# Miniprotein binders against q9h3h3, part 24

Target 1, 235 residues: q9h3h3
Amino acid sequence: EDGFTAEHLAAEAMAADMDPWLVFDARTTPATELDAWLAKYPPSQVTRYGDPGSPNSEPVGWIAVYGQGYSPNSGDVQGLQAAWEALQTSGRPITPGTLRQLAITHHVLSGKWLMHLAPGFKLDHAWAGIARAVVEGQLQVAKVSPRAKEGGRQVICVYTDDFTDRLGVLEADSAIRAAGIKCLLTYKPDVYTYLGIYRANRWHLCPTLYESRFQLGGSARGSRVLDRANNVELT

## First folded at step 3 (miniprotein)

Design K5a
Fold by ESMFold2-Fast, scan of step 3:
Structure K5a (fold): chain B 235 residues (1-235), chain A 83 residues (1-83)
Amino acid sequence: as target 1 above (235 residues)
Amino acid sequence: SKTIIVFVKEETSPEEVAERIVEALKEGAERVELLAYGPEAVERAEEAIRIVEEELGRKVKVERIYVREEDGKVRVWITIELE
């Protein structure tokens, strides 16, 4: 983090989205090929810009797995952006509820569970578990960042179709936990990403809706999920 | 593997992509998948398919899946099979 401005970090994120991705697409690729693909492209070894001794000689922005039933729907992002500009100009309060209403009106409903892990076995094992859950149909789609030159944590993003569907969001959390993930998870709706809601935003909004913490429930693994907007525990 | 995946960038030569496709199909690959992100990469992928058909002297079966990414750009997943 030290020595990098928000502008530099945003530029690096944009470059990753524009660079080629390594994708396993279960809609067109037999599930039997997943284990070989995971062995060839472990995220701790795939380098952001290519490197001798890594699996890739060319830049890689993201490593992704698409589920068999995956059907992307981003909604009306142009309408969302226009409405957002109007809202800011109006002087009306900007709250989580206002953003939720904007997202619903423009059908921008997708969101994602985020987890940050250091490069190594634990990251690769977590990603393999997530990828298998996607191919087996317990999750819809996921991606993981490659290893950066400077090191640091890598991020796994697990998407859901509708952030307003609380049960669906919690089911994804359960599937992530069943895959062996024990680290902190946070959930961010894509509407916040499109509108540039990050930490230290000018409206003092929390940049995530939910937080999930692993807890051992006697004879079964479970998690504690907090609704950050309403400050209530869901589990 | 029976499936080969080829990543197409805006700077990738259509001739090089076509060569890789033809080689894979001649070596017995059942399917070749192209991933292209953004309009220039998609154009190069489409040109490569045209070159492949010309070189093989026959049409290939092509399926295209469009995925809209968070940045608003379209990623295209192209599946190529012999007819």
Scores: ipSAE 0.000, ipTM 0.095, lowest interface PAE 22.3, mean pLDDT 79
Fold by OpenDDE base, second read of step 4:
Structure K5a (fold): chain B 235 residues (1-235), chain A 83 residues (1-83)
Amino acid sequence: as target 1 above (235 residues)
Amino acid sequence: SKTIIVFVKEETSPEEVAERIVEALKEGAERVELLAYGPEAVERAEEAIRIVEEELGRKVKVERIYVREEDGKVRVWITIELE
């Protein structure tokens, strides 16, 4: 996929973040209402711009579910960006280790498992499984993109608090697999998004740290997780 | 890369941001991306773009992508290209 497409998708994803979100917040809404909410707002039918006949009349950026333990913490994104600019001007080598250290220093540690699915029953079913896992406390927070006019794939994002916590990242993968998700998963730290590090960047940094592939009859986790930075299987 | 990223910080003046954009464009950047985090940074980014247009004596193509972060702060990616 052309770097321009990744930048455009990132740009569209960012534009979507400004439009109203459809949120189920388990902290304020009883879990018993989740099924009715999922039925009312299936992601395959929720449209980005509130098209006639869609469940939403207004534009929707994201559909999200917040777990009971969810607490938004973005860290010091401004400090991170300042340090990143200083690093670029220094002419020092930039490595994945450098980015990891910057993220730790500025407490910008969030990351997400990403899955791309075509609009339809499989997407809605996957989202329902993820939403239940969030409400049940197996996952902290997840969001799904609404249906675009062009009929492209929708993305489900499942967040973890710390991309440097390998165990936490693996536990989230396990919870996603337990929810019945069998597609390819990629894990991307938010620090890469905040620093504008996309595919085919000038530093040749891979923004994807982990890849999870579903495995039939394998380990108790039901997946193989590859550390892409080190080219090592973690499972 | 023909793309240069400029971060708009709360402490960065619109004039300083504008200078960085103009320098990037003079160096042959085809695309300049501004990342602004928070309402004040967004306002500064918009002011910087106005300054750039004045300094260049021409309008630039601007695409704005607004993101509301989970903390309620607005992040804006602004893509600047020469027409």
Scores: ipSAE 0.020, ipTM 0.346, lowest interface PAE 5.3, mean pLDDT 83

Design K5b
Fold by ESMFold2-Fast, scan of step 3:
Structure K5b (fold): chain B 235 residues (1-235), chain A 83 residues (1-83)
Amino acid sequence: as target 1 above (235 residues)
Amino acid sequence: SKTIIVFVKEETSPEEVAERIVEALKEGAERVELLAYGPEAVERAEEAIRIVEEELGRKVEVETIRVFEEDGKVIVLIRIYLE
């Protein structure tokens, strides 16, 4: 795959993070206001750069919901980036294990379950379910991309505090399934995002750590989870 | 061969866990690991192993270790091998 594409994706992600966000913050806003907020800002209608005919006239990078207990902690991202630079220069092997160790050392532990959906009712319905689970305390924090000018699928990101905490990752998957989500989910540690490592990278690292597939009545959690890195089935 | 991991909670059915273990072993899994959250979950995992042994008509090798503690409950890893 093309290195140019990976650079483009990294640039787009950085721009979205720097632009303003639309946030429902359950730490300061009553849960009773969520339904009105979701109706005002359905992700299929919120435009990336603003439009007179959309809910937003100004650019929006992300639409997010913060849970009542949400406490942002990105760890030492600067230290991580410096260590990554040194590792690349050192000639030491760059493997999933080495990256995991750097993440642990610098406390850059967060990760996220990702789902990609086309703009429309199904996306808006899925986001509403996730947002409710966050506000009710079943998930910690989530965000969804606005509609791009070029079109294409939008992404819902559901975060966990620690990608090395397998039970926490699996509990988040269970909560997503309990919210009615049936599509494919993939889990990515934020360390890969902070270092700009995408599917096509020179080290052949897979940034996807877990996959979750929906099952009808197969298990209590409603899904089958695969650990991609170790080829281990978790449920 | 591969390892299959099954998460067991206080409310998880022993029959459901047993079915997953048997399925994994029939698919050629080298071992099955159960992650049991708390003493009630451990009891359900133990009952599931008894069901598995009855269905297979043979004993399985079981290794139990402590993984970590969360909210006053221990999370126990139970490894199962077909002997």
Scores: ipSAE 0.000, ipTM 0.218, lowest interface PAE 17.5, mean pLDDT 80

Design K5c
Fold by ESMFold2-Fast, scan of step 3:
Structure K5c (fold): chain B 235 residues (1-235), chain A 83 residues (1-83)
Amino acid sequence: as target 1 above (235 residues)
Amino acid sequence: SKTIIVFVKEETSPEEVAERIVEALKEGAERVELLAYGPEAVERAEEAIRIVEEELGRKVRVEYIEVKEEDGKVEVFIVIRLE
């Protein structure tokens, strides 16, 4: 049932991407307006499908903050998917290296640090810190999920332009830690999301490339970063 | 510190997971992370930890983290070597 679950999760993700987003766009909006926007739309209170008494009456797929230099490029996702189908049909080995090569060939390079927090003060505080880091230029773009009707943890996604650029990925981790974030972070390349690669996949691939944990008495970066795909500690 | 990651699926044998945990700890790992997707995989991970404790003759420290990714829920058990 891994395939069925993957299809269901992909459908939910697509619905969120297609529904309206609440966006603070620092390319066109003064940074001085951010605090008021954060107060109006705390993620613990914004509901996925709208609710009386919540900040939104209509569905919201994502709450996002775009940095001043943000320039989205998703690459050739259709070409990636066609090449993936061909690779699966070919019988050739499916490895992290072959997925990396497909992503490079089709310019599907973006990835994201993920953090999961329960609805409440800590989520809203973490999101405010991330949003300020984006508007101040330490991060490029971020989004947070609205509160689901069923409940459960919400996710903050902090994007980087190129998952193959380890230095850029680690710089984003440093900026997240500098913003006061102390929870577990995991990094996933968007190519794995587009191809529906999850933890329990048939190719035994680790869909998370990196994991970051806060270390109070640890590194100068404030975190330990693990390369989960290769089971190697980086910091 | 050395961290070993073990994927636990719905069909994964708890005995095989326990064997991988024990091997990792004997090889000097300070932490073993069990990534379990869904409730059946979680049950297998929990059973594997019980088998490990029985084989070692002692309790291990376990941290349980429920992670909801953009693409689904993953439960992470962190098995830490005792002092």
Scores: ipSAE 0.000, ipTM 0.183, lowest interface PAE 14.3, mean pLDDT 79

Design K5d
Fold by ESMFold2-Fast, scan of step 3:
Structure K5d (fold): chain B 235 residues (1-235), chain A 83 residues (1-83)
Amino acid sequence: as target 1 above (235 residues)
Amino acid sequence: SKTIIVFVKEETSPEEVAERIVEALKEGAERVELLAYGPEAVERAEEAIRIVEEELGRKVKVESIWVEEEDGKVYVRIIISLE
């Protein structure tokens, strides 16, 4: 086993979601205020639980930017969880296809591109680029984790509305790359998060549907996206 | 079509990792992903691949190796298939 259980990871995610968020909401805030907000709250300096000398004295779960057209729709999460419980009790095989169908039936369709970066200038610069892309309308919504007490890398999450819309997932990848980001990206549907399915799960499911890598050399420069489930290259 | 993930820790024996790889291939996996946590685990994964090659009499192709992080934990993902 690894050092973390699905229960432990779910508890940490729940705690972050329930704590206050620092939000720049472009639906109600002029875009001209974004640069000042980014300077005030660089993710490498915002602490998870607050401390002296950081921009925050109180706990912060996430730092987020909402686009002008952002319209949140989490679907029927309760219905999804009930159906998942029934599926487990039924003894039927649990497969990626079965989870996809549960997600569609209950309209739990959102997903996200994830990138992990060390605290510092590169993280803050990457987040600023993503935040500007959101406010300018190339991306819908994004969030970044605050700095943990133990240190370690932080995560930027860039959301799309529908993980079954492959073109939408690829468009988000393109926008992330256009913002200057060249690190590894992985795409995870939120249905896996709501069901507590993480990398070390008992069903041997891969919660990562897509990987994006940036090719710097060779015959072409640009994004290379792999469909992990079908082992097919999309770009 | 089917990919099976095998987790490798610093205390997992190469023989045990190799046994799980062989089991995954017998279950129909066309690709196996080894998730190794730390440099010692990577060495165990590499030795396990050698054991699998010897046991099956076939070469293992290392398709890709990536250093990844999820939820604050760093691991090396080694993606393998049979040649």
Scores: ipSAE 0.000, ipTM 0.134, lowest interface PAE 17.1, mean pLDDT 80

Design L0
Fold by ESMFold2-Fast, scan of step 3:
Structure L0 (fold): chain B 235 residues (1-235), chain A 83 residues (1-83)
Amino acid sequence: as target 1 above (235 residues)
Amino acid sequence: SETIEVTVTEETSPEEVAEEIVKALEEGAEKVRLTAYGPEAVRRAEEAIRIVEERLGRKVKVESIEVREEDGKVKVIITISLE
C-alpha cells in the first residue's frame, strides 16, 4: 500500500458519489420488499460501470439502504468547503483539532464505520445483515461499493449522525456486531471525506478515529474498540 | 464547439473553476468536460459545480464520470450539462 494507491481509491470513491445509486428507501418502500431487492442486487455482482452479464447495464456508484427514520443532515457543506479554502491560505496549522472545530462550526458531524471485504458470498451475506439492521431500525443508513474491474475489496459504510458523540458511535458498532459482522471495522468522520483528505495526505492527518475488532466468548459487547487518536481502549 | 474543456488541479480555486464553467455555458456550450487530476482536484471540481448551481439557480446534471490514469496521476473526467 502506497500513497498513489490511497489517492486512486479516494478519487474512485468521489467519482462514485456522482454516479447513480441503487437505493432501498425504507421510508417509502415496505420492509417486505427488502429480501427480493437484496437478491436482485448482490454487491459482489453489481458492476461499477455496467455489464450485460451483471444485474446492471448502466454505471452504479453506490448501493444504499435508508432506514425508516433516516433524516439526512449533511450540515453546511458549502460553508465548510469555503472555510477550508480560507484555512489553507491563512497560514494557520491544519491539525485534527482544527478540522474537528471546522466540522462543529458548520454542523458537518456525520461519520461512518467502514469494513472492507473481497467480492463473494461473505460480502453479500454481511451486506444483507447490515441492510436488514437498517430496515429494522438498529442502524440509520448504510451503503456498499459495487464490484470494480480490478477485482479488489469492496467497502461497506455504516453511518452515524455525530462523530463527536462517542456513545452513539459505540452503539452503532454494537448493532453491526449483533448483525453478525466479525471483520475489522474503522471509523472515519465525513468531514475528512468532504474535504478530500485521504490516508496519505500532505498534513499527515489520520482520518481514522476508532478501530473495532471482534472478540469472542465474553459477556462484553462482542468487540474491542480502540480510540486511535488517544491510544485508549473504550471497551 | 458544443463541449468546452476545463482543467482542474489541486491548486485551482473552486471559484475560478465555477467562473470558467459559467462563462462556457453563457458562450453557448451545451456541455462542459472537467478534467480533475487527483482527489483534491475532484473535490474542487465538485465544489465548483455547487457554486455554478447557486449562481445560475439551476441544477447541474452529471452526464458521465470516467476514472483513468494519465502521466502517473489519477485523472477524473466529469461531463456536465444544465438540467
Scores: ipSAE 0.068, ipTM 0.589, lowest interface PAE 4.2, mean pLDDT 84
Fold by OpenDDE base, second read of step 4:
Structure L0 (fold): chain B 235 residues (1-235), chain A 83 residues (1-83)
Amino acid sequence: as target 1 above (235 residues)
Amino acid sequence: SETIEVTVTEETSPEEVAEEIVKALEEGAEKVRLTAYGPEAVRRAEEAIRIVEERLGRKVKVESIEVREEDGKVKVIITISLE
């Protein structure tokens, strides 16, 4: 993927964060209403800008599902950004370890498994599986991008509370696989997003921490997870 | 080495941006920094860079790309040079 494409997608994702979200909150809404909500707002039909004939008349940034145990915690993002600017000014070497320490210091530890799917039944089916897993408590929170005017792939994001908790990251991968998802997954810490570190950045930092590939007939996890930083298989 | 700043908005045409870049480079700028506000402006900046390459017959090197949030808007900073 051309470097520009990654930054464009990042800019679109950031812009979408600022628009209204369609949310199913399992903390306040009975689980029995999920199927009706999924039928009303299939991601392949919800449009980014509320196009005529879409389920939404207004712009939608994301479609999201919150689990019973979901608690929004972003940490000290402002402190993180200030420390990052100071670090750049210092001329000190910047490594993945440096970013990990910054994230820990400022409690910006969230990360997400990402999957990209073409609009259509397969996307809606994948999203329904993820949404059920969230409502059932196997996952904490997930979101999916609405359909863009130009088309293109939609992204499902499945969050974990701590990208430094390897077991938690792997458990989320297992839950995603159990929901019937077989595509490639990449795991990205949110700290990279908050600091504007994308593909082809000037520091040569890889924003993808893990990669998960579906494996037929493999171990109980049904996936092979690669640590991209160390080039080591974790499963 | 002089870095010239160019702002790209949703109202700025890729051709206009390309003209500003070419002018800056012809005036001896070593680098040009494009500031794009919003995803559409980013697309226009990318198209402008393509136009610059075509006009100059030289490849543009992307030195860095930075994405920021400013005042509730997405700000993308693209720094370029000629190869």
Scores: ipSAE 0.383, ipTM 0.748, lowest interface PAE 1.4, mean pLDDT 89

Design L0a
Fold by ESMFold2-Fast, scan of step 3:
Structure L0a (fold): chain B 235 residues (1-235), chain A 83 residues (1-83)
Amino acid sequence: as target 1 above (235 residues)
Amino acid sequence: SETIEVTVTEETSPEEVAEEIVKALEEGAEKVRLTAYGPEAVRRAEEAIRIVEERLGRKVKVERIVVWEEDGKVKVIITISLE
């Protein structure tokens, strides 16, 4: 967004992942402490590189909430990267199906629903709703970016453990909607993030697998979820 | 205003870390900061905190900051205090 190149986006993502995270871990922290934690660390006020006037004086890469049942499994990211290098030098076509096979082979299956919101009350309110859904067990894990020095939108990421499990992806969408979120959601598998597949990639791949739009009207209330790869409506 | 630093590794005894934490807090340290590198070290640090709470008969305040290292390993900085 804002005209950044793929290299710039990849560098920013890696820096955020390597900097400290602020974490509410429901596996070890009582749910009763969540509201105080959310009040202490509203995403619109937590600064990316620290500021004496913000809740943090030191850099923060991400603000995250882990659910009680959260069991991290990143898969074999090193093996995935080696296989990706081999694929690129092989001259074989690089397609969504090939990437899906690499992800399955190396157990890099996680993915995330993304929402982009401007800094302010609506962002903080949306994050609080998502965080409560995670702590209550309706979602597994989520994170939100801190406020950038240059401004711009912040992102909330809501993870599912297997992007190939359509039902799980759709259930997460439903839980996000139940938390009161009405903005556009896009779903990206983590394999695309690890391989640096963003907008305007050189392989002309759409990094978004699913898109969710809030719907109020028609025969039923809910969201419309589109499979971007096959251009098929799922709901 | 004293902060005591403790490094936890995958071979560190949770009981020994717990003893060090309890001693530091009883001697008036404001905070104890654990640095745990890797999943095993983090598990042992969390077990040490459980032992601390059991020994003190109360909950402690815990703040966790997760840092990913360049080699893909996790580093967790855990800050413990009595309030």
Scores: ipSAE 0.000, ipTM 0.129, lowest interface PAE 19.0, mean pLDDT 80

Design L0b
Fold by ESMFold2-Fast, scan of step 3:
Structure L0b (fold): chain B 235 residues (1-235), chain A 83 residues (1-83)
Amino acid sequence: as target 1 above (235 residues)
Amino acid sequence: SETIEVTVTEETSPEEVAEEIVKALEEGAEKVRLTAYGPEAVRRAEEAIRIVEERLGRKVKVERIFVYEEDGKVKVIITISLE
């Protein structure tokens, strides 16, 4: 019984990943086409399973923008999963450091800054800012969830190549803030997603490594970034 | 006391896969393993699982492993059991 909710969340995430995506790919599409694409597919209007009243009649799992230099690298997810099963069977303590080591060993290094926003103008405006930053080269890749049938908040994910590269994580935060984003941001390594570790897990692991809060008139970066694992302010 | 293997393609009927899964589990198979290659095949495999749960009137235990293949398509291995 334990883990049914985590398995359900993993199934929903996988279904979204496997359903068709609406993609603006700056590697093959001129940047001049971005504004028309954003106007055609505002995330508050794109529906998860299609609707005659929405921009899409067919299911959409994610709306994504790929930067000109984007090169996907998922690492060895199968090796990671096998090592995770072995770790659980071993009886060894499961800690952030042990997960980090598994991620490094299997090259599963990507991570993402997350923001959760209600459907509407603020979501669409935030996504447009992020998408422009990706196409202009300040960010590598981003995606946003479509509007769910059951309602609720939508999520914007802004990816970095390596969650262990603190400087790269902080540079992405700066670029998000420069795009005009002022809401709370949290950073999660993809290793936690692949292993099904969410809030309220058996091991009491916090899947959020960093937290960014907008700071008016304070730091040169426009934000305060906290390392949640070590309880240390980085900015 | 056996594992049944099923390949799901972009042309496979979810209803037909569901019938095969239900039959295997009712006949005492410990596990049914689906292999789906590409996003449409994965969608059909997931729909088959929903049909199985409706027909059985209960949730099944599902384990998923996804692999990115050299051609850029995703391959998903889905293992289904009654426990």
Scores: ipSAE 0.000, ipTM 0.133, lowest interface PAE 14.4, mean pLDDT 80

Design L0c
Fold by ESMFold2-Fast, scan of step 3:
Structure L0c (fold): chain B 235 residues (1-235), chain A 83 residues (1-83)
Amino acid sequence: as target 1 above (235 residues)
Amino acid sequence: SETIEVTVTEETSPEEVAEEIVKALEEGAEKVRLTAYGPEAVRRAEEAIRIVEERLGRKVKVETIRVTYEDGKVKVIITISLE
C-alpha cells in the first residue's frame, strides 16, 4: 500500500495511454485477418517495455481492437481537469454525484467494463472472444494491457460511449457474456480514470459504478448486475 | 500566499524532495506544488511527503491533485499544505 497510491496508479495508466498501441482496426483491416493478428500478439506474451523473447522489441501501452463503427470522442478532458482542481478547492463534497456532473458538463461520457486476469491461456482466450465480438459488431472497442515487468494481473477494458446511459452499459455486459466471458466484471467511467479515482483514492469513493457476476442457470442476460453507486440490483 | 514549486523525477531522492518541502514551509510558504514526471516520480513524491510528516510532526494536507499529459510527459501535480 505504501508503494502504490491512487496517484501512482493514475500516472501508470496515463503513461500506458501515451506509449504506442498495437491496434487491429476493423475500419481499415478485413475481419479475416483477426485470427492471425491475435496469434501474433497474445496479451500474455506482449511485454510492457519490450523483451527479446516477446513479440515486441519496443514499449507497448495497450493492445486494442477498434470496431467498424468506432468513432472516438473523449470530450473536453482539459476543461474537466481544470474544473476538478476548482472542485477540490471549492469546499463542496466530492461524491459520485458531483463527479457525474463534471463529466456531463465537459462531455467526458465514455466508460468501460473491466476484467482482471492472470497472464496465460485464460487471458488470451478471453481477449480473443472480446476481439471477435468487437470485429463482428456486438461491441464497439476494447483494449488489453500487456504483461507488466513485475508480473501481476492484466486488464481487459470494453468501452461504451456513455456511462450515464444505463441501458447501453447493460447491453455491453450482455455482449461480453455472449462472448463466453464468465469472470467478475466491474464498470468504471473514464472521468474517474482521468481524475485519478482508483482503489486507494483520498475521497474514499468506490472506483467503479457497476459490478457484473456470471449467472448460472440461464437468463436472457447471463449475469447479475449491481449498481454500486446507488446500492441497487439492476438484474 | 506564497506557493513554492518543487520538481520530482524518477532520479530525485525522496529525502532531497522532503528537504526542499521542509525548507519551503519553514521559510513561510503557504503551499508547495510538487510536479512529478511519471509513475516512479509519483512514488518518490509520496515518500517525500511521509518524510516531511515525520520530520515536522504534523500531517500534510493535499489541497489538489491533477494528472495530465504536457510537453510529451505524464505529469502528476500535487499541491500540499500543513494541517
Scores: ipSAE 0.261, ipTM 0.687, lowest interface PAE 3.4, mean pLDDT 87
Fold by OpenDDE base, second read of step 4:
Structure L0c (fold): chain B 235 residues (1-235), chain A 83 residues (1-83)
Amino acid sequence: as target 1 above (235 residues)
Amino acid sequence: SETIEVTVTEETSPEEVAEEIVKALEEGAEKVRLTAYGPEAVRRAEEAIRIVEERLGRKVKVETIRVTYEDGKVKVIITISLE
């Protein structure tokens, strides 16, 4: 996918954040109800715009599961954006280190593991595994995109609280693998999204910090995680 | 280099937005900045960009995307140029 396509997909994903979400909140809903909820709202059948015959009649931006320990904290996104504008105006060099520092300063530290899957049983099964891991407390929060009209790939996002906490990022990878997910995973900090830094950006910044590849018979984690910034394997 | 501003609302058709973009580019704008308010406006802006590519026979480069929240609505600012 070229940078332009990636930016369009990012814009659509951001627009979807403003539409209603279908949420299972483990803090308020018994875990015993998860299976019924998953059966009612399989991601492959939930449509972005509430198409006739879909489980949803109204537009849905995301389908999400909140774990018992989930606490929404977005940090100071406005302050981050202002500082980013000032930095661009200053003409100072912009590096991954600069963005990391901005993120820390403004407490915008969330990030997510991303997986892209075609609509169908495999997607619904993957989502069910992730949702169970969230409800069981192995993961904090996850969301999946609804089915688009064009039938494109759907994305599952599994969040971590701090992209600078390497151990936390790796633990989430392990939990995803333990849930039976074998596809390629990419990890992206939310700060890159908030600043409009996508693939092929003018600053040549890579928005993907980590990649995880499934490995049979390998380490106890069942994956190899690559640090893209340093080109070093972490596992 | 001149940047032309185009506002996209939930009532603005993708075709109308595309016409404004094409006009700006033909008048010598190096960049066009699209401001979209709300998710529907964002979709319309994306569709407008597609229409521009079709009309001009040239690829549109997305230079930057900025997302903010104003008055409980998403505001997306897309800056584009021609490749």
Scores: ipSAE 0.020, ipTM 0.429, lowest interface PAE 4.7, mean pLDDT 86

Design L0d
Fold by ESMFold2-Fast, scan of step 3:
Structure L0d (fold): chain B 235 residues (1-235), chain A 83 residues (1-83)
Amino acid sequence: as target 1 above (235 residues)
Amino acid sequence: SETIEVTVTEETSPEEVAEEIVKALEEGAEKVRLTAYGPEAVRRAEEAIRIVEERLGRKVKVEKIEIRWEDGKVKVIITISLE
């Protein structure tokens, strides 16, 4: 099974992206409706493939909240993939720096803060906090996975426009912390997703570019953010 | 060539894919590259690999997985070899 883990995860991700999403879209829906929507669709109760006992009778791939300014932009993914194949064939070293340069050249810059939480009130409370931050304009867009048939942790993804913009990444972290989130956060650039680079890859690349740990600082909540690719503390 | 190409779709049977992989490997191919279009095709490719392992009595190594977005469609390219 070891060789099938990445393939299975890719198949699950594709299925989730293709199945219907439950979306609160702040571009077209008044913010006053958010609390009722969150009460109707708590992620701990929304099931991946539907269930008579859940809020959904049909499959749900993701539960998402779009901010007022949300506009999807994936960059030049095809150009990125062609350049990646050329790099692999060239025999040149494949490092975090070469991936970063490919991403910049092809404008594939988006990334996401990830948090993994067990199904329950803490997940639902965390998601509600993130959703409110998105609708209020402190975050741009977020999504949460529905509950899997066999249980296990669910994931909240909070997106930023540019993984190379350290200030933007740190501002998103601060907004997540301000929403009351205290768990470990990890940041993955979408370039790794588009290139199919997973945790156990042949180039020994860590797809987690940033890591955030909650810490109290002075008179305000704060966190320690580490740049894993360069092994540098940002805060 | 060293690498043989196999296409998998939502309509391709895992048994047919497995037969094609087994034939390629028995004829001396070092690697097989499977291109699967959509989530169902990926599941069928995964099942085909399991059938190959059963038939050959050997574990298949997944060398590489590439995910591509072309013409608004998702495809997964899986490169395999024998351990």
Scores: ipSAE 0.000, ipTM 0.168, lowest interface PAE 14.8, mean pLDDT 81

